# Ledger of designs, part 1: VHH binders against F-box associated domain-containing protein sdz-33 (sdz-33)

Every score and structure here is a prediction.

Target 1, 300 residues: F-box associated domain-containing protein sdz-33 (sdz-33), of Caenorhabditis elegans (q9u232)
Amino acid sequence: MATVPFPILCLPDFVLQKSLKLMGVVEHLCLSILSKNIKQLIATLKGYPKCFSFKFVPFTSLTVVGERFKHFSFRFDIDESSQNANLRSYTDEGTYITLTVPGFTVKHWIEHVAYVLCRNNSIKLVLWEPNIDEVYEIVKDMRTVEVVIVSSEIQSCHLLKLFPSLRYLGVYKAPISAQILTYNLLHLEVKTKVTLNDILISNCSNFSISGNDVSDKELNFFMRSWIKGSNPRLTKFYIRNSLRVRDPYLETVLFQNIDYIETHKKIYWRTFEISRPDGTKADVMWDPLYNSYFNMTVQH
Structure headers, positions and changes below count from the first letter of each chain, unless a header shows other numbers; Kabat numbers aren't used for antibody chains.
ipSAE, averaged over its two directions, is called F for ESMFold2-Fast, E for ESMFold2 and O for OpenDDE. V2 adds 0.75 times the mean of E and O to 0.25 times the DockQ between the complexes of E and O.
[cut] marks letters that were taken out.
The coordinates of atoms that the task and the answers printed are left out; those that the model quotes come from them. Centres of patches stay.

## First folded at step 4 (VHH)

Design l3
Fold by ESMFold2, look of step 22:
Structure l3 (fold): chain B 300 residues (1-300), chain A 122 residues (1-122)
Amino acid sequence: as target 1 above (300 residues)
Amino acid sequence: EVQLVESGGGLVQAGGSLRLSCAASGFTFSSYAVGWYRQAPGKQRVVVASIYTGGSTKYSNSVKGRFTISRDNAKNTVYLQMNSLKPEDTAVYYCAAQSYWPLTGSYEYDYWGQGTQVTVSS
């Protein structure tokens, strides 16, 4: 249970609002569990910055990001026998306070924190190994816009059925499905194996790939396909072939049968420009220090 | 450097019990969520049990009621007590630790042990 001074609860609503605007996220959360009036005043404060993102790591923690990108993290302390969940908020000294509401489960906390501290119901999930259907029951009344799958167990195509508002997806260990590749994600980050065909069929705007070895010949094919109109939604494409040895034949292999202009050459990077017939241009960056990075940015 | 070392695996008859240990060096388990995973030959690695920093636990349906995860912060060790073992429990068992601290934001420090073999004969 949080403590609150009883005299603040005696203040008129207008005075309470002015006092609340001087308090921080932890104080708001503490007060919000003790008074329905204060809970609603905090949730509807005018002229007070609300947290812009809300991240949930099931059964472990939640994080809100507030003004000037300050992070406020709370860890769950869950009693298996009672199903009650407490939140712990750590101070700068490494000590903590505990927020307790009798009968509150993880689901109750998610709903409460989102209502009080965040003006929209958008949520980000980081999935280690929880049962995804159990997680869905907790967050189904939220708009899930970002998921990071760290686990090898979770089937990515199931996520589209559960979370139709999904815009950001990270897949670190599980194979990625064709259904996910063709979905109109804003951002897709993949740390598992992908093929040239996977890249060509992808329909995301920002595609980030790491832990893969894509050859210069495969990148050449991709760029020639892009020039002919492939990947029409692509804005940024980033691939990290960190195991690739430097190739002294970069322009011979990578740009074979491609009309290009080298736009920048320094010891720390080289950039090139390629174009579609309709005049759409893309910048290609190659890092000569590491010869393991390929970046393409479409000029829109 | 950071190490996770599993121990306590071996051969056991069906219906028997075994206790696995996961000892950490180079970091403190008390600040991490810790999971036990298993991988049968030719299968994906799957979670068996998890214990969070506050002491809460979760179990897969296949082991619920038979396995118990616990931690001993003084010894920097997490245990998996495995009772009523079945041949289907035969696998390499791994422990893993994950750090999610707001200041570090670090899921990049996903630490895994090398595994310990558990074989359950009928």
Scores: ipSAE 0.000, ipTM 0.165, lowest interface PAE 13.8, mean pLDDT 76
Fold by OpenDDE, look of step 22:
Structure l3 (fold): chain B 300 residues (1-300), chain A 122 residues (1-122)
Amino acid sequence: as target 1 above (300 residues)
Amino acid sequence: EVQLVESGGGLVQAGGSLRLSCAASGFTFSSYAVGWYRQAPGKQRVVVASIYTGGSTKYSNSVKGRFTISRDNAKNTVYLQMNSLKPEDTAVYYCAAQSYWPLTGSYEYDYWGQGTQVTVSS
């Protein structure tokens, strides 16, 4: 009988459950490595079933957001000699605890953490380097639903093939292909250059643009196109941090040849309603003074 | 735009020294821990040295006593003084900025440089 090295592993489930409830995430992760049973028990604890986010930064960190804990972050420490990965849990005091399991790779840790804390929930992947293949080997058995591309060297089109469950895509530095734009993403966030054509051909539900100089004329064109039936899947289009000059008379350009109703006028923002012939309506929010943003939300 | 730009890499003979620099821009450098990573061919990227916001440093065992990490927040720069270099130190060296965890209320990312090649000849 393989001597159970830890007495706690021999406790009845009901005792274990009580004890586990008093333990922290780090302890859970440790114990779950030692026993499949404990791993399962931990996974069923209140607060773990709902993971809001599982963010993986390749070769660097893992962040889990859930009900049990608002934010829990780990770092990977790869031993240079053995190439084993250690998991570091940082404390509020600026110190960290290192979890070491011989033979564990980053992949093993990701899988373990995902299983224990997130029940194999969706992964948010942040890519800073072009080595997508290596990253893919780590996450291929998981469901990647969000990807943020920061590197300009990453081909975004390849991502769609690699991650069929992709819902959210952030493109911060990489070029955006037509394939990406036309893909039925739930959310597309772009911080690279975007043209009017890009916007028009986009097929995402939520389209967020940051750091782009989209003119009011272009926005006007987009809205007119929308009224005519363009971007049928669009639910929200917004531009953040616009470099546009504050113009109190933006309305004259923005809504040229568009039938609209001003619905709200506040000190910092104005809201307008535009409509399609089919009865579909959208709220257009404009903040000329504070945030200088454009926001169009299709009414459901 | 967030940028980390490494410099100072090159070819050096065993026993020699190099000083790497990483200039950061586009983010609050002083709020981040910063570190150096390296990746040898066919190997995983590994941490070499880190310096925290408070100035504490950490080194991998392989470089302890030989490498020194330092930072200048006024210049938004992190340095890696590499002494007594060995062929085993040959790698692409990457600068990284990392947030302290746990962080509440913000979605933060780690930042990476493009890397600089360090080659140590026998």
Scores: ipSAE 0.000, ipTM 0.198, lowest interface PAE 12.9, mean pLDDT 81
Fold by OpenDDE, look of step 7:
Structure l3 (fold): chain B 300 residues (1-300), chain A 122 residues (1-122)
Amino acid sequence: as target 1 above (300 residues)
Amino acid sequence: EVQLVESGGGLVQAGGSLRLSCAASGFTFSSYAVGWYRQAPGKQRVVVASIYTGGSTKYSNSVKGRFTISRDNAKNTVYLQMNSLKPEDTAVYYCAAQSYWPLTGSYEYDYWGQGTQVTVSS
């Protein structure tokens, strides 16, 4: 393939780098296709996120959210006859640029976009659609470290198999399996219903629960269990409850039969310290009325 | 758009009374505890009174017995009845809602009003 001498390709690397820094994502996408050298230079540029979020609608659209670039929306135009896909990059103004590369499939574009926007191809996958298999076929060669399941129709039972590098999981509407709970996730965020048993069997380091009604008695039980050695990997535990307590100063239920030290007393929340027999300590921040949350942080 | 709009401030003589109102919009008011804060010139903003979602109230020592905080969830409004006002109560008064940020483990004020000036003359 006769390397069409694009003048920009003849620039010294240091000049090219400066120029690239002034360019946007679309330009980077284009140039990265044209030259491997440029592609490599772009990969060395600072400012792209280490991880970006994919909202993927199979074969139709891709939304990317990153730190550097707040929002990018892409659409795929697939030629059914050639199976070639064109990429439409939309601007905030509603205009779009179409990129055409012969032989590129949707997968190629996704990979290319990921490469340009995230050097390590670490992605946060946000699943809105129930067909996880189709999505997997496209992203299987990427490093998926975060998954957020928004749809209630997605079964979580195969997620760990599909994404062996998974560290963060969000489940908003779907049920959570015991397999997921017992997995050693770094972070588990749940907005669906969770039971005390679910909490106790969880093996994640950071567990965040929202929209649940975990009672003070249940929290008490959890803490007592923790003191006895339950959830040994737990570093952070957060619950935002829907239930409201009438008295923010009533801790008798929450800390029943627990040795604790109150470390901070503020108007809106209180902080306590609890300890395991082995000397491990945890800070418990409790706000029963203001925001109705429970936060436990294990001290390192 | 989330908004907190304070009203009712003004100039009042020592011993007088004012009633502040804060109208909230753009968020689920009933799910939040709300509070009144004040900031005097050259001083830090401090909490004056808070009302929790369950209706419980908390007051700073400086205003206890003189100020009363209340809320009307139907109107998305929080009130501060200020009686027996003192020159020391002179400040900009702010309405605020606060949330816990689980990622940082910090308490952050989510929403603030623009404030209303209360001046108590001697």
Scores: ipSAE 0.006, ipTM 0.195, lowest interface PAE 13.7, mean pLDDT 81
Fold by ESMFold2, look of step 7:
Structure l3 (fold): chain B 300 residues (1-300), chain A 122 residues (1-122)
Amino acid sequence: as target 1 above (300 residues)
Amino acid sequence: EVQLVESGGGLVQAGGSLRLSCAASGFTFSSYAVGWYRQAPGKQRVVVASIYTGGSTKYSNSVKGRFTISRDNAKNTVYLQMNSLKPEDTAVYYCAAQSYWPLTGSYEYDYWGQGTQVTVSS
């Protein structure tokens, strides 16, 4: 087929640079697949728009995460005979665009997007697929910093071997192992069942738990254990309980045998301070009306 | 509990037909793009048909004209009618629901079924 040159390359250099910097991620990706020269031109402008990272759902989707509230999602359309993949994006009106490069596989798209749009090679994974080794082969040249496991079939200890740069881990349905609990993560998010002992052995800095109903008695035990030195690396501990019909929890159960200072008292939330013998302090926030969350933040 | 449940797989001779169903519970199916995917032994999982929230459909070239995807939002179910089946259609077929990034900014994940085996004998 005869090709028609894309007219943006006919602009004066100053205007061309300014025009490209005003374009969004989708427009840059569309331009970047037109030719090798255009691909290189867009790559020299990366950071316009700013791209912090991208999220990969293997064989399903790719989301480019830009500056504040800018997310651009694409779905893979994979040709079964060649393993070639197209990217599709939907507009607000329900139509779509399709990005096609002859011979591109899912791996080629990951490499292309990183080259064109992102300064670093960091990615976030959402894992539905049980075959983590196939996923690893696609992303092994990237720095995987966040993983969310939504499949019950993925083994967490193998994941730690494959992704040594991991800082953020979410575990939603898989059983959580002692290896994960004791691993030095920046953030651990758990929606699968955990016990009080699992909480006490954890070594992450920020621990977020939902889908577990942790009682005031259990929280009391945790806080008393923390005062005596448990969880030495913990900086933030957050629990979101399910909303259930129950009696209001009384302050005397939660803080039984704990020296505390109440720092804020409102109908909707109360804040307390507790201390270790070495002077380390933590702020505790508690919701007395619904007991829907508990938040503890360790001070410097 | 969120679930996708596939049914309708089985053994069929070449030239035959099967109808796959995917029923969703625990979420509003109509707000998702829904696809049928298949994975032959030793190959990557690939999309065969998709239906979007507005009702538009897309098909892979290997199934276009033979397969039809449809949805019944009242029953929270998506179907794949598979006609003129070939041995090359032999695979585990998966139903999946995928959202585009919502304006609310909540953490959203795609949902997958367990898969149903389709075997087409020659």
Scores: ipSAE 0.000, ipTM 0.132, lowest interface PAE 13.5, mean pLDDT 74

## First folded at step 5 (VHH)

Design k2 (from l3, 19 letters changed)
Fold by ESMFold2, look of step 7:
Structure k2 (fold): chain B 300 residues (1-300), chain A 122 residues (1-122)
Amino acid sequence: as target 1 above (300 residues)
Amino acid sequence: EVQLLESGGGEVQPGGSLRLSCAASGFTFSSYAISWYRQAPGKQREWVSTIYTGGSTNYAESVKGRFTISRDNAKNTLYLQMSSLRAEDTAVYYCAAQSYWPLTGSYEYDYWGQGTLVTVKP
């Protein structure tokens, strides 16, 4: 027998809904595999906090972070001969809870967890492995909100062919390619090394760079190029450097040959305004002492 | 596994004081900016305060002068000293660790805590 009703499953929907709001994420997931009605109720539970993020590392793990939930990591135990998969989680005591549904593959689990916990079937996809065609078959029916590339084996043109509506892309440990830089992305996050030329050829609207040491001279050149019309789609540009001692000449080097207005001062954040000849303005927020070095917002 | 664990919540009278703690494990605490957020029943989560790696602080307008954020990097612990508490401070308080400031107005913190309830009643 595959499923036996429990007394809680016989309760009126209002009472069951109240009971479910007293339970945690793991309990919800456990109950959701017992009954189609419970699965649906949990997925549509009104007033329940939404998922904060949903990360998928193919064939390895899922991570769910809710607005009010603890961070939860789930691991796949895959039988390679059948491709049946168990979903395993750790408790706070370090023991395992293993969820088994006959015939469930990784794809079934991804769809189930997304439906129950996030309801909109969206994912943040982290690519560690080069077998993107197999991964695509698993996730193609989902709304892929973000892709993060962490493997140099993944070819940029192939990725973009599989995800032609891709808007959010992170490149963390792989070399950044010109195909990615020039693609019409809404948001590009880079945690690998980029050059000034990479920044200048980029075609994204929101560009976030971390783990790089872009010099003040390079930022000055970028801003002068922007004033002359480079990066026409750019609306937000954010760069984070490692914490460093404040450079007493930063303002002089950073704004050399640039007309600017200092618009506001805060204790640790200062803002400036620069303009293109056509009147387009950008706000620059600067704090060289902290983990946020440079932030530019263009007013289109 | 990364954890942020809040504690120190409870019931307090108007004008009273509480100190919240957030114990961190599983990541390099000193390399993150750490924030407090709060969420009242039926309301959106709102930012309360941030302490940066260099020790500088920022506060929401609603709590300036009443709340003090601090960190002890040796103990991997974040604190929020709350004074002159008001009924509108009633909320679940969360700590969160962030590695960069989001560009789009959508916030994605690397790590969040479970939360601790603060109730201010007459």
Scores: ipSAE 0.000, ipTM 0.184, lowest interface PAE 13.2, mean pLDDT 74
Fold by OpenDDE, look of step 7:
Structure k2 (fold): chain B 300 residues (1-300), chain A 122 residues (1-122)
Amino acid sequence: as target 1 above (300 residues)
Amino acid sequence: EVQLLESGGGEVQPGGSLRLSCAASGFTFSSYAISWYRQAPGKQREWVSTIYTGGSTNYAESVKGRFTISRDNAKNTLYLQMSSLRAEDTAVYYCAAQSYWPLTGSYEYDYWGQGTLVTVKP
């Protein structure tokens, strides 16, 4: 039976590309199943970000967040007998379209969605559920480059083993192990309690801390340590701190025994420059009043 | 568990006043900028006001002079005093805890409430 080619498959690539640009995510998902060529063309479209954030609720739903807060919401309708799953793609209006592909499991759909929407098949995984194993079984064949752990029940120590391509890690409630801290992450974001020692042993390039009460004395110590060569990979260090003094001019504690130059003074924040003996410089932005943060950026 | 719970919504006449509250739990409230958002039927969610960790405030132009945002860190509660209410203020009002990232200059929404409905009817 001569598979009547879908007429759209007979279009020249340049026409097809134009047409695809006018189509939505559902059409892209459908067409990508029908044709490898179309799948490849869709991957070249500039309409999707290179990486999506995946919020996966095992066996129930998948939320994909792209650039500029573009949301794609999917649900899975699983046939318990066959383990086949249908994909429900939800619109912003709350309506949904159901996609059915014989033989597709939840895993197949997730992989397909990821492939279609993510150009490099890299994903950001947001873990809300404690059962990381179930999630891992689904995403193990994907390139997970970013993980955000919201659950307190997930142990961070296993993450590096599970996700060898991990570059970005967010930890909200779970404890942070020394293994994670000493790992060469590109970005580490923590909202759990951290100590000065944790900061000093960290080996990430970008370290963001929120919800912690790191004192100015501790920050002073950190900066002094940095000047002496600590945290050699650090490029950015940010702390949102609740214990900041509401005096933008009180800098005596923070910069005690540190040579610094004030480079900028604004209403809510001040910027200072500190230097290592080797000539490396860092900008320190301090906002004790407006946002109550400390931000250090190593100059390159 | 992180929770933001809005309250104080209801029906009010044009020109009237209403005070919204947002009770926060499960996170360090004082470490966050907290914002009010609203979403009218059929419209996109819009920013209304933010109170930052240092106590500074900011308002959308549409509500400036009419709304006042405040916070009580001891009570982990955010407030929105609304006055001179208009029909266009009708919306579900949400509170959100935000993280500010100086490097990107962006605010990220970490937590959202379920919202409280404010209806301004003549």
Scores: ipSAE 0.005, ipTM 0.206, lowest interface PAE 12.7, mean pLDDT 82

Design k4 (from l3 with Q98E T104V)
Fold by ESMFold2, look of step 5:
Structure k4 (fold): chain B 300 residues (1-300), chain A 122 residues (1-122)
Amino acid sequence: as target 1 above (300 residues)
Amino acid sequence: EVQLVESGGGLVQAGGSLRLSCAASGFTFSSYAVGWYRQAPGKQRVVVASIYTGGSTKYSNSVKGRFTISRDNAKNTVYLQMNSLKPEDTAVYYCAAESYWPLVGSYEYDYWGQGTQVTVSS
């Protein structure tokens, strides 16, 4: 366990608050388990943004997102018989700082960290091979806004019913269902195989596809369909980490039978503009530097 | 293809010992933190012991003093020596490897073995 200078607990409230504002996440967590008064004091500091993630199997862990993209990751040491859990922080030296509260389970830690450090209780779940009902019981008092399904199939109707606040969904190794594709998500990220038909039926605002081999002819058909009114909620469509390498001179296949304007050509990226008949415009980008095979963004 | 293969499980009487092995193929353990995990029927998978790239080790309280994790880089193998076994140690034991420092925003999890059964009779 990280130590706190003992004299800080004897300071006047104003000085104590100033000292606490200079400390980081690990110090705040260490202090927060010492007494309910300190816990409440740290909770009033409003020092950290909302997002933390709970990663379920293979390694149950908790991540708190700090300022300036600092991330603080903890793992749980769970006693199998009691389900009591210690929260463990890594050090750069390969040792651990362990936070212990008698009787705390993983659920207690999630609630404690959210109460003490985070301005809201929105969470991200990363699921390897879950029993989704057991995961739900642990996190049901939190607002689950993001789920990533890494390597297993989860019944789509059940998932969407359990997490009605869901805005972001990632599906990495499991086949993606039509129910997920047509769900009104803010963001859908896919690393599993998708077809042109999957893209056309999707109802998300931002659709990110990674590690797929979507051909230029398929993208051409998609864009022609979009021009005719398909995907009316789509704002951004990305293909990242493509298995294909795009030749800079293959634009004639991509834009066949499409009226377009090339708006920018740089060493590392090219942009184009296409339009619907109603005047709605989209920017299309190819950029090998950002590992982006294709990017389409609908203009405001 | 990357594969982790656990071996050395079986049936043993309380107070006995077993030595589990986890051999890697398709990659080397030296660049990974490696852990042993166990899952009893109807329970969550929990960490038992971990060994990090710098050589430091960590144990759950339930096995501290009884279990020892070790690494043999020449054989690309990680071991779990389990002594003074109790019926409560009965579980499927898994070997797992992950990159040093978990990455937020990355959904690429490292490798798991298929597990080996350990049964401790009373």
Scores: ipSAE 0.005, ipTM 0.191, lowest interface PAE 11.7, mean pLDDT 74
Fold by OpenDDE, look of step 9:
Structure k4 (fold): chain B 300 residues (1-300), chain A 122 residues (1-122)
Amino acid sequence: as target 1 above (300 residues)
Amino acid sequence: EVQLVESGGGLVQAGGSLRLSCAASGFTFSSYAVGWYRQAPGKQRVVVASIYTGGSTKYSNSVKGRFTISRDNAKNTVYLQMNSLKPEDTAVYYCAAESYWPLVGSYEYDYWGQGTQVTVSS
């Protein structure tokens, strides 16, 4: 029986739990290394988000963003000879604490952090010009639910294969591929140029487009196509932060040859209802000025 | 109590000008977008101009280039400068204040004034 090195490890679970609630992330990480029991207790603590965001700036730093805790930045000190890594936790004041575990690699730390801080081992990866293969080697045993990729050199098909549990994808720099578009994602966010064809072939439930300018004519066509049965999995379609400034009083093009009911007319936005022949309805919010330029929500 | 009170309406000849004012009270004016609507006899009420919290403005095509909307948050007042008036501009003009629902996270009721009559003679 491994000698309990610290008295705190001998405390009853209910006392330990109370104490843990008063501790910070670094303490949790430290104690979770010392005891499997504590590790499990921490994982069951209420207040941790179901998903943590891990931001990889090519393996030089790890950023953890959670709902319960403020932004934590970690850096890895890697021994090149042994590939052992220390975890350096930075404070807002610019100070840092170094955590050392003999035998721990970067991968071990990432897995540990993910387990301790992510209850369901669901993680969001934010990747900036990453080596995808390298990242995969580190996170392949983890449940990656969300990926935000900021790179012009991504292989879209490869990305999807690498992360079979992927549900949410953000593509911010690279062109969107047909493979990604046709994938059954829950959420797809694209901040690059998107064509009408891209929209029509999309198979995600929630499609968000930002930083582009889909025309009213194109949106009209999309809506007409939807009415005819296109995009059967679509629940939400958003155009946000549109580059196009439009006249909120001119709607003739947008709703040409579409039967609609105007449900709300506001200064900020107008809301319309459109329907499929099968009775399925969608709400269309039209706001050409603010962030939500065009929002279509299918009613359930 | 929330109040919007319009003023400045009246009779004017075609080509003339009017300046409408709407004084607001009873709510945080600066947090609302405000606009002017008009309703002609036998017609539906329609928006003619709006100004948002950030100062951006929008106009209907029928009044673009002729009307100017502005606001003074310190005075809780919105203005509509109407130039080159036409007989087709004859209507009751209403002031409205609206919250942006997606930004505030909840739906809020819109506030309306009682209206001011604008009549443009040929």
Scores: ipSAE 0.022, ipTM 0.301, lowest interface PAE 6.6, mean pLDDT 81

